# VHH binders against Type II methyltransferase M.MthZI (mthZIM), part 11

Target 1, 355 residues: Type II methyltransferase M.MthZI (mthZIM), of Methanothermobacter thermautotrophicus (Methanobacterium thermoformicicum) (p29568)
Amino acid sequence: MKTTHRIYFKNSADMNELKDKSINLVVTSPPYPMVEIWDRLFSELNPKIEETLIDEEDGLRSYNLMHEELEKVWHEVDRVTAPGGVVIINIGDATRKIGKKFQLYPNHVRTIDFFFDRGYQVLPFIIWRKQSNKPTKFMGSGMLPPNAYVTHEHEYILIFRKEGPRQFKTEEERKLRRESAYFWEERNQWFSDVWTDLTGVSQRLNHKNLRKRAAAYPFELAYRLINMYSIMGDWVLDPFLGTGTTMIAAACAGRNSIGYELDHNFKDLIESRINETLKLSNEIVMRRINDHIEFIREKNGKYYSENYKFKVTTRQEQDIRLYYPRTYKKIKNNEFEFFYQEVNPKKERQSKLNI

## First folded at step 26 (VHH)

Design w5 (from r4 with D31Y)
Fold by ESMFold2 at other seeds, fold request of step 27:
Structure w5 (fold): chain B 355 residues (1-355), chain A 119 residues (1-119)
Amino acid sequence: as target 1 above (355 residues)
Amino acid sequence: EVQLVESGGGLVQAGGSLRLFCAASGFTFSYYWMEWLRQAPGKRREWVAYINEGGHTDYADSVKDRFTISRDNAKNTVSLQMNSLKPEDTAIYFCAADWGTWRTPFDYWGQGTQVTVSS
């Protein structure tokens, strides 16, 4: 098995490298409208935004203009997403004072409306409760009613599906789907509508063109979503690639990926993280196996893995196969190819003797 | 006290057969994978076979089709039937138990039983 990973350093408002209906899954987090660290980016995209923010102090108009810039990207996402494809957008609402007025700017609402108005099915989505950083508290009048405010500490993982459930027409596709299953206890953890077990990622970036606080989600967030909504060999897109987390998670999960990143200065950081993928990927799959075995070890099991012979909870888990990348090739024009190895139970029995 | 006690080792001529036994006590035998390991003189330890709690088995390539592992949960025993023995099968054979976990130590070990195959 081989996967391909491509990076385009350009504005994803134009993704002309990608053909219509070519992408199975989108996992991304855009710049958040009305969150202050993104003001400069949005103003560079549309100079009118600086005027509405600073000179006019018009929060509503600024919010609308910022979303219009993102919607250029969402139009391209719609074009490239295949029928039955899934679009996942991690986005937070913004709490912000413009002039003398404080309010929440409901980024998730505008994003839902965009895809809903275009015929996507809005699937049950996830509230992500995160505490990677202390959020800015807007207390208002504190203990004095009625001008105090709720503390805002969550983000959304919005989930949209294009044109109904995906079809798997060939036996090869159906087999690959069965092999891409996840464990029962992983399903119970991952398909919860509230996630409280993941923290955000704070990153110090040392390039002067890179913002110190890139709003990155952790590897585990992307890894779960990719396993939940794609099969091995699928194409995963991140139009706001940043530090490369989605691409790395796709590689670890045996999916192909494409990323767009406006700032070419991320190139070296992403390449460094790709090297880390080889060291991490084997550990990740071994952790999943051992966590499962610990989960199931004292249960009266009816089913067993066909490939690995440990107990499983359901019949659907019997065909699970787990792979990790062993090597990769760096290709001209920001492309990487990963080459995979299936986990080997016999080798792992032998390896226990070295401990 | 957990005990794994191997028996049935001895001297046998090449081409012969031998059956090893391992008696287990002090833990819930029916929950564990039972395994056979071996160590030849001057060599590193080598995994030979397992039988899981559900009766599924697997074997090292070097012994496949010659050795058969089995278990009796009523008697808390595991056995290894060794056919078509070769001089390179000469080793101390150990019984071990674990949960089937990967890259973790075995939970329990026996003291071993010597098998010697003469040319």
Scores: ipSAE 0.310, ipTM 0.746, lowest interface PAE 4.1, mean pLDDT 89
Fold by ESMFold2, fold request of step 27:
Structure w5 (fold): chain B 355 residues (1-355), chain A 119 residues (1-119)
Amino acid sequence: as target 1 above (355 residues)
Amino acid sequence: EVQLVESGGGLVQAGGSLRLFCAASGFTFSYYWMEWLRQAPGKRREWVAYINEGGHTDYADSVKDRFTISRDNAKNTVSLQMNSLKPEDTAIYFCAADWGTWRTPFDYWGQGTQVTVSS
């Protein structure tokens, strides 16, 4: 099999390269309104934002204007998302003092409201608790009630579905869906409403001007979500591509992808990251297999993988097929094709003799 | 103490048949994949066949349709029926056990039994 991956270096408020209803899954993390590192970006998009932040010190108006800029992108996301498609947005609320007033700016509420008002089903979503060594910034009155503040150490992974459950009408579609299944213990780990096992990352960047714009989430976060909410061959969109994490995860999972990124300086970084991840892609799949075998080692499961003959927990896991990208080629500027190999059980049995 | 002991090797004419046995002790046999491996003179070891804890089997292409692996969980034995033998099947045959893991060493090995196929 092969997958296609395209990058557009432009503002994703206009995604005219994409047809209506062409995208099966969106996985993204936008610039976070009211988080100070993003103030300049938002002010460049809408100069009124700079005025409300600096001249007026009006947090509420700044918050509303920043969300209006994001909503231009969410309108395009809505247009391009297919019926039964899923939109996943990683976003954090902002805690911030403007003038003498401290408050939380509830970015997740505004984002939920946008999609809910447009008829999306809000699915159970995930609180992502990140490990941090940073000291607590906002304590308020400390030990004296009532003006002390809760420490804010999580983000949201919001999950929306357009127009009801996706349908799989042909036997070929149903077969591909069955082959795209994940292991029972992966389901239990991934479909939890709190994730505590993933850290935020500082990406290792060779370009000095890009270091402060590192990717918002780790590879594993995107990889889980793509496996959870799409099947092989689906189209995955990230309108805020950044360092390319979503595209790389889609490629590793056998999905096609499209990314938008405003900053042209990410181009070389994204390709470098593709090369680094591709060199290790086989190990990603082998880790999943061996983790599964270790999990089921002494369990009472009675089902077996039809393709690989190891024990599985449920009937739904019997048809799992696992592929990894072996190579890729550049089709044209900013477009890539990935080529895949299925894991080979006989080769892997022979390889044990070399150890 | 884990022990895998092969038997049933010997000299056989090309086109003939031979049945190998492996007796296992010292571990919970019914949890393990049981495997046959072989090493011909001057060659690397070759995987031959496995039978998993549920009775599912697979074979190297070189022996498929000629060899049959089976197991008896009550006796803690695995066997290899070898039919239509060729001189190229001449090797020391080893019994091994693992959990079906990929790219990790086998957990247990036997000492092997010699099979020689003459023209």
Scores: ipSAE 0.323, ipTM 0.744, lowest interface PAE 3.7, mean pLDDT 89
Fold by ESMFold2 at other seeds, fold request of step 27:
Structure w5 (fold): chain B 355 residues (1-355), chain A 119 residues (1-119)
Amino acid sequence: as target 1 above (355 residues)
Amino acid sequence: EVQLVESGGGLVQAGGSLRLFCAASGFTFSYYWMEWLRQAPGKRREWVAYINEGGHTDYADSVKDRFTISRDNAKNTVSLQMNSLKPEDTAIYFCAADWGTWRTPFDYWGQGTQVTVSS
């Protein structure tokens, strides 16, 4: 098995490199309108935004202009998404004081409206609590009513589907779908409408430096969503690639990917993360297997993995296949191919003897 | 106290057969994968075979079709029938138990039993 991964360093408001209806899954997090660290980016895209924020102190107008810039990208996302395709947008609302007015700016509402108005099915989505070392507190009057404010420290993972459920008509497609299954306990953990469990070392792999400051979401978030809403060999798009997290997760999951990133200065950082993907993917696959075996350890199950002979909870898990990249190569500037090896149970029995 | 005690080793002529046994105590035998490993003189330990809690088996390529692993959950034993023995099968054979986990240590080990195959 082989996957292809491409990076385009340009504004994703124009994704003319991509054909109509060519993408199976979008997983992304845009710049958040009205969140202060993004003001410069939005003002560079539309100079009126700086004027409305600073000179006019008009938060509503700023909010609308910022969303108009994002909606250029959402139009391209709509064009390239295949029927039955899924669009997932991680976005947070902004709490912000403009002039003397404090309010929440409901980024998730405007985003839902965009896709809902265009006929997408809005699927049950996820509230994600993102741990922060420096939370912003707008307390207002503190202990004195009625001008005190709720502390808002969650984000949304919005999930949209284009044109109804995806169909798998050929036996080859159905086989790939069965092999792309996830474990029962992963399903129960992942398909929850509130995520509070994204912590630990895997979210910080090589993120202690500048990468951590720029990453929109941890690797595990993207990895879950890619496994939940795509099959091996699918094309995953991130129009706001940033540090490359979605692309790395797609590679680890055996999916092809395309990313757009405005800032060419991210090139070397993304390439260094691609270089480390071989070990990361192997670690992830082994963790998933061992977590599963620990989960079913004393359960009375009647189904077994056809390929690996460990116990599984459901009939749908019997055909699971797990791959990791053995090597990769740079095909041309900003394009990479990963070459995969299926896990080898016999080799893994042998490896236990050396530790 | 958990114990795995191997028996049945010895000296056997090339082409011959031998049956090893492993008696288990101190844990819930029926939940575990039971495995055989071996270590030849001057070589690293090598995995030989497993039998999982459901009775499914697999074998190293070097012993496939010559060795058969089986288990008796009523007696808490696992056995290894070794046929068509070759001098390169000479090794200390160890019984081990685990949950089928990957790249983690085996949970329990026996002390091993010597098998010597004379040419």
Scores: ipSAE 0.235, ipTM 0.713, lowest interface PAE 4.6, mean pLDDT 88
Fold by ESMFold2 at other seeds, fold request of step 27:
Structure w5 (fold): chain B 355 residues (1-355), chain A 119 residues (1-119)
Amino acid sequence: as target 1 above (355 residues)
Amino acid sequence: EVQLVESGGGLVQAGGSLRLFCAASGFTFSYYWMEWLRQAPGKRREWVAYINEGGHTDYADSVKDRFTISRDNAKNTVSLQMNSLKPEDTAIYFCAADWGTWRTPFDYWGQGTQVTVSS
């Protein structure tokens, strides 16, 4: 098995490299409208935003203009998403004071409205409670009612589906689907409408002159979503690639990927992360296997993995196959291929003797 | 007090057969994977076979089709039938138990029994 991973350093408002209906899954986190660290980016995209934000102090008009810029990307996402494809957008609402007026700017509402108006099915989505040790808070009047404010510490993982449930028409596709199953206890953990077990990523990058990604999601968030909403060999798109987290997670999960990133300065950072993927993926697969075995030892089960002979909870887990990349190579500038091997139970039994 | 005791080792000519036994006590035998391991003189230990709690088995490529692992949950024993023995099979054979985990130590080990296959 081989996967392909491509990076385009350009504005994803134009994704002409991608054919219509070519993408199975989108997992992304855009710049967040009205979140201060993104003001410069939005003003560079549309100079009117600087005027409305600074000179006019018009929060609502600034919010609308910023979303108009994102919607250019959402139009391209719609074009490239295949029937039955899933679009997942991690986005947070902004709490912000403009002039003397504080309010929440409901980014998730505007994003839902865009896809709902275009006929997407809005699926049950996830509230991500980021367990930050030192959150930034707007207190308002503090202990004095009624002008104090709730601390806002969550984001949304919005989930949209195009044109109804995906169909698997060929026997090969159905086999890949069965082999791409996840464990029952992973389903229980991952398919919850509130996630509290993932933390955010750092507010700073080590590289000079890179934009900060204060709202970047961790590897595990992308890895879960990719396993939940795609099968091996699917094409995953991130139109706001950033540091490359979605691409690394896709490679670890045996999916192909495409990423767009406006800032060329991310190139070296992304390539560095690609280089570390082989260690990461092997550790993750082994952890998943051992976590499962520990989970199932306390259960009476009648089903067994056909390929690995450990117990599984459900009939649907019997055909699970687990792979990890063993090598990768750079095919051309900004394009990488990963080459996989299946976990080998016999080799792993032998490895226990060396610990 | 967990105990795994191997028996049935000895000297046998190449092409011959031997049956090893492992008696287990001190834990719930029927819940565990039971495994055979071996260590030849001057070599690292190698995995030979397992039988899981459901009776499913697998074997190292070097012994497949020559060795058969089986278990008797009523007697708390696991056995290894070794046929078509080769000098390369000369080793101390150990019985071990675990939950089938990967890249983690075995939970219990026996002291081993010597098998010697003469040319």
Scores: ipSAE 0.273, ipTM 0.730, lowest interface PAE 4.1, mean pLDDT 89

Design w5 (from r4 with D31Y)
Fold by ESMFold2, fold request of step 27:
Structure w5 (fold): chain B 355 residues (1-355), chain A 119 residues (1-119)
Amino acid sequence: as target 1 above (355 residues)
Amino acid sequence: EVQLVESGGGLVQAGGSLRLFCAASGFTFSYYWMEWLRQAPGKRREWVAYINEGGHTDYADSVKDRFTISRDNAKNTVSLQMNSLKPEDTAIYFCAADWGTWRTPFDYWGQGTQVTVSS
């Protein structure tokens, strides 16, 4: 098995490198309209935005203009997403005072409206309660009513599906789907509409260190979503790639990926993280196996993995197949190929003797 | 107190057969994967075979089709039938138990039984 990973350093409002209906899954987090750290980027994309923010102090107009810039990217996402494909957008609302007016700017509503109006099915989505050292606070009247402003500490993981459930028509596709299953206990943790912690596997990977390298979300968040909403060999797109988290998660999960990043200065950081992927993926796969074995060890059950012979909870887990990248090579300046090896139970039995 | 006690070792001519036994106590035998390992003089330890709690088995390539592992949950025993023995099968054979985990130590080991295959 092989996966391909491409980076384009350009504005993703134009993704002409990608054919219509070529992408199975989008996982991304855009610049957030009305969040101050993004003002300069939005103003460079549309100078009218600086005028409305600073000269006119018009929050509503600024919000609308910023979303119009994002919607150029969402139009391209719609074009490239295959039927049955899934679009996942991590986005937070902004709380902000413009002139004398404080309000929340509901970025998630505007994003939902875009895809809903274009016929996407809005799937149950996730509220992500972030752990942050420095939440933004607006005190209002303090202990006095009625000017009370709650502290805003969550973001949304919005989930949209294009044109109904994906179909798997050939036996090869159905086999790959069965091999891409996840464990029952992973499903139980991941299929909550509120995420306040990482999975047991991801908690053991020191989530704090992954957060230090991610611009928008940690590795585990992307890894869960990619496993939940794609199969091995699928194409995953991140039009706002940043530090490369989605691409690295796709590689660890045996998916192909494409990323767009406007700032070419991220190139060296992304390449450094790509270099770390070989060790990371092997450790993750071994951890998932051992966490599962620990979970199931004293449970009664009648299903076994066909490939690895440990117990599994459900019939659908019997065909799980796990791979990790053994090597990679750089094909072009911004294109990488990973070459995978399936886990080998006999080799792993021998390796226990080194402990 | 957990114990794994191997027996059935000895001296045998090349081409002959032996059956090893391992008696287990002090843990819930039916939950565990049971394993056979061996170590020849001056060589590193080698995994030989397992039988999991559901009766599924696998073997090292060097012994496949010659050795058969089996278990008796009523007697808390595991055995290794060794046929068509070769001089390179000479080793101390150890019984071990674990949960089938990967890259972690075996939970329990026996003291071993010597098998010697003469030319």
Scores: ipSAE 0.377, ipTM 0.778, lowest interface PAE 3.2, mean pLDDT 88
Fold by ESMFold2, fold request of step 27:
Structure w5 (fold): chain B 355 residues (1-355), chain A 119 residues (1-119)
Amino acid sequence: as target 1 above (355 residues)
Amino acid sequence: EVQLVESGGGLVQAGGSLRLFCAASGFTFSYYWMEWLRQAPGKRREWVAYINEGGHTDYADSVKDRFTISRDNAKNTVSLQMNSLKPEDTAIYFCAADWGTWRTPFDYWGQGTQVTVSS
């Protein structure tokens, strides 16, 4: 097995490099409208936004203009997404005071409306609660009603499907789908409409002191979504690539990927993370196997993995195959190929003895 | 108190056969993978075979088709039938148990039984 990974350093409002209906899964997190760290980016994309934010102090109009900029990207996402393809957008609502008016700006609503109005099926989506033990500043008037406000500490993982359920018509496709299955207990953990076990970290990047501060989301978030909504060999797109997390997760999961990133200064950081992918993928796969074996050891299970001979909960898990990247090569500037190896039960039995 | 006790080792001529046994106690035998390992003089330990809780088996390439692992859950025993023995099979043979986990230590080990194959 081989996967291909391409990075385009340009505005993803134009994705002419990609053919219509060529992408199986989109996993991305855009700049969040009305979140202050993104104001300069949006104003550079559309100078009218600076006028509405600063001169007019018009929150609603600013919010609408910022979403219009994102919708240029969503139009391209719609064009490139194949029938049965899934679009996943991690986005948070903004709470913000403009002038004397404080309110929530419901980014998730506007995003849902865009895809729903274009005939996408809105699938049950995930509330990502990033609960913190840090002290919370009082919003509004503190203990004095009625001008105090609820603290907002969650984001959304919105999930859209184009043109109904994806079909797998050839035996080769159906076999690959079966081999791409996940464990029953992973399904229970991952397909929950609230995630509380992942922390998003916003931090300064130590590499090259980048001009923009990147907000990171955890590798595990992307890795779950890619395993949940694609099969091995699928093409995964992130039009807001950032530090490369979605691409790295796709590589670890045996999927091809394409990323767009406006800021060329991320190039070295992304390449550094690609170099680390080999170790991460192997460790993740071994952890998944051992976590499964621990889960199943006292469970009522009558099925076994055909490939690895440990117990599994369901018939659908019998054909699971697990791969990790062994090597990679740079094909040309900003393009990489990964070469995979399947886990080997005999080798792993011997490895327990360090021989 | 967990015990794994191997028996059946000894001296045998090349081409001969030998059957090893492992008696297990102190844990729920039917839940565990049972495995055979070996260590030849001056060499690192080698995995030989396993039999999982469902009766599925696998073997190292060096012993495949010559060795057969089996288990008796009623007696809490594992055996290793060794046919067509070669001098390279000379080793201390250990019985081990685990949950089938990868890259983690075996949970229980026996003391081993010596098998010597003369040329």
Scores: ipSAE 0.305, ipTM 0.746, lowest interface PAE 4.2, mean pLDDT 88

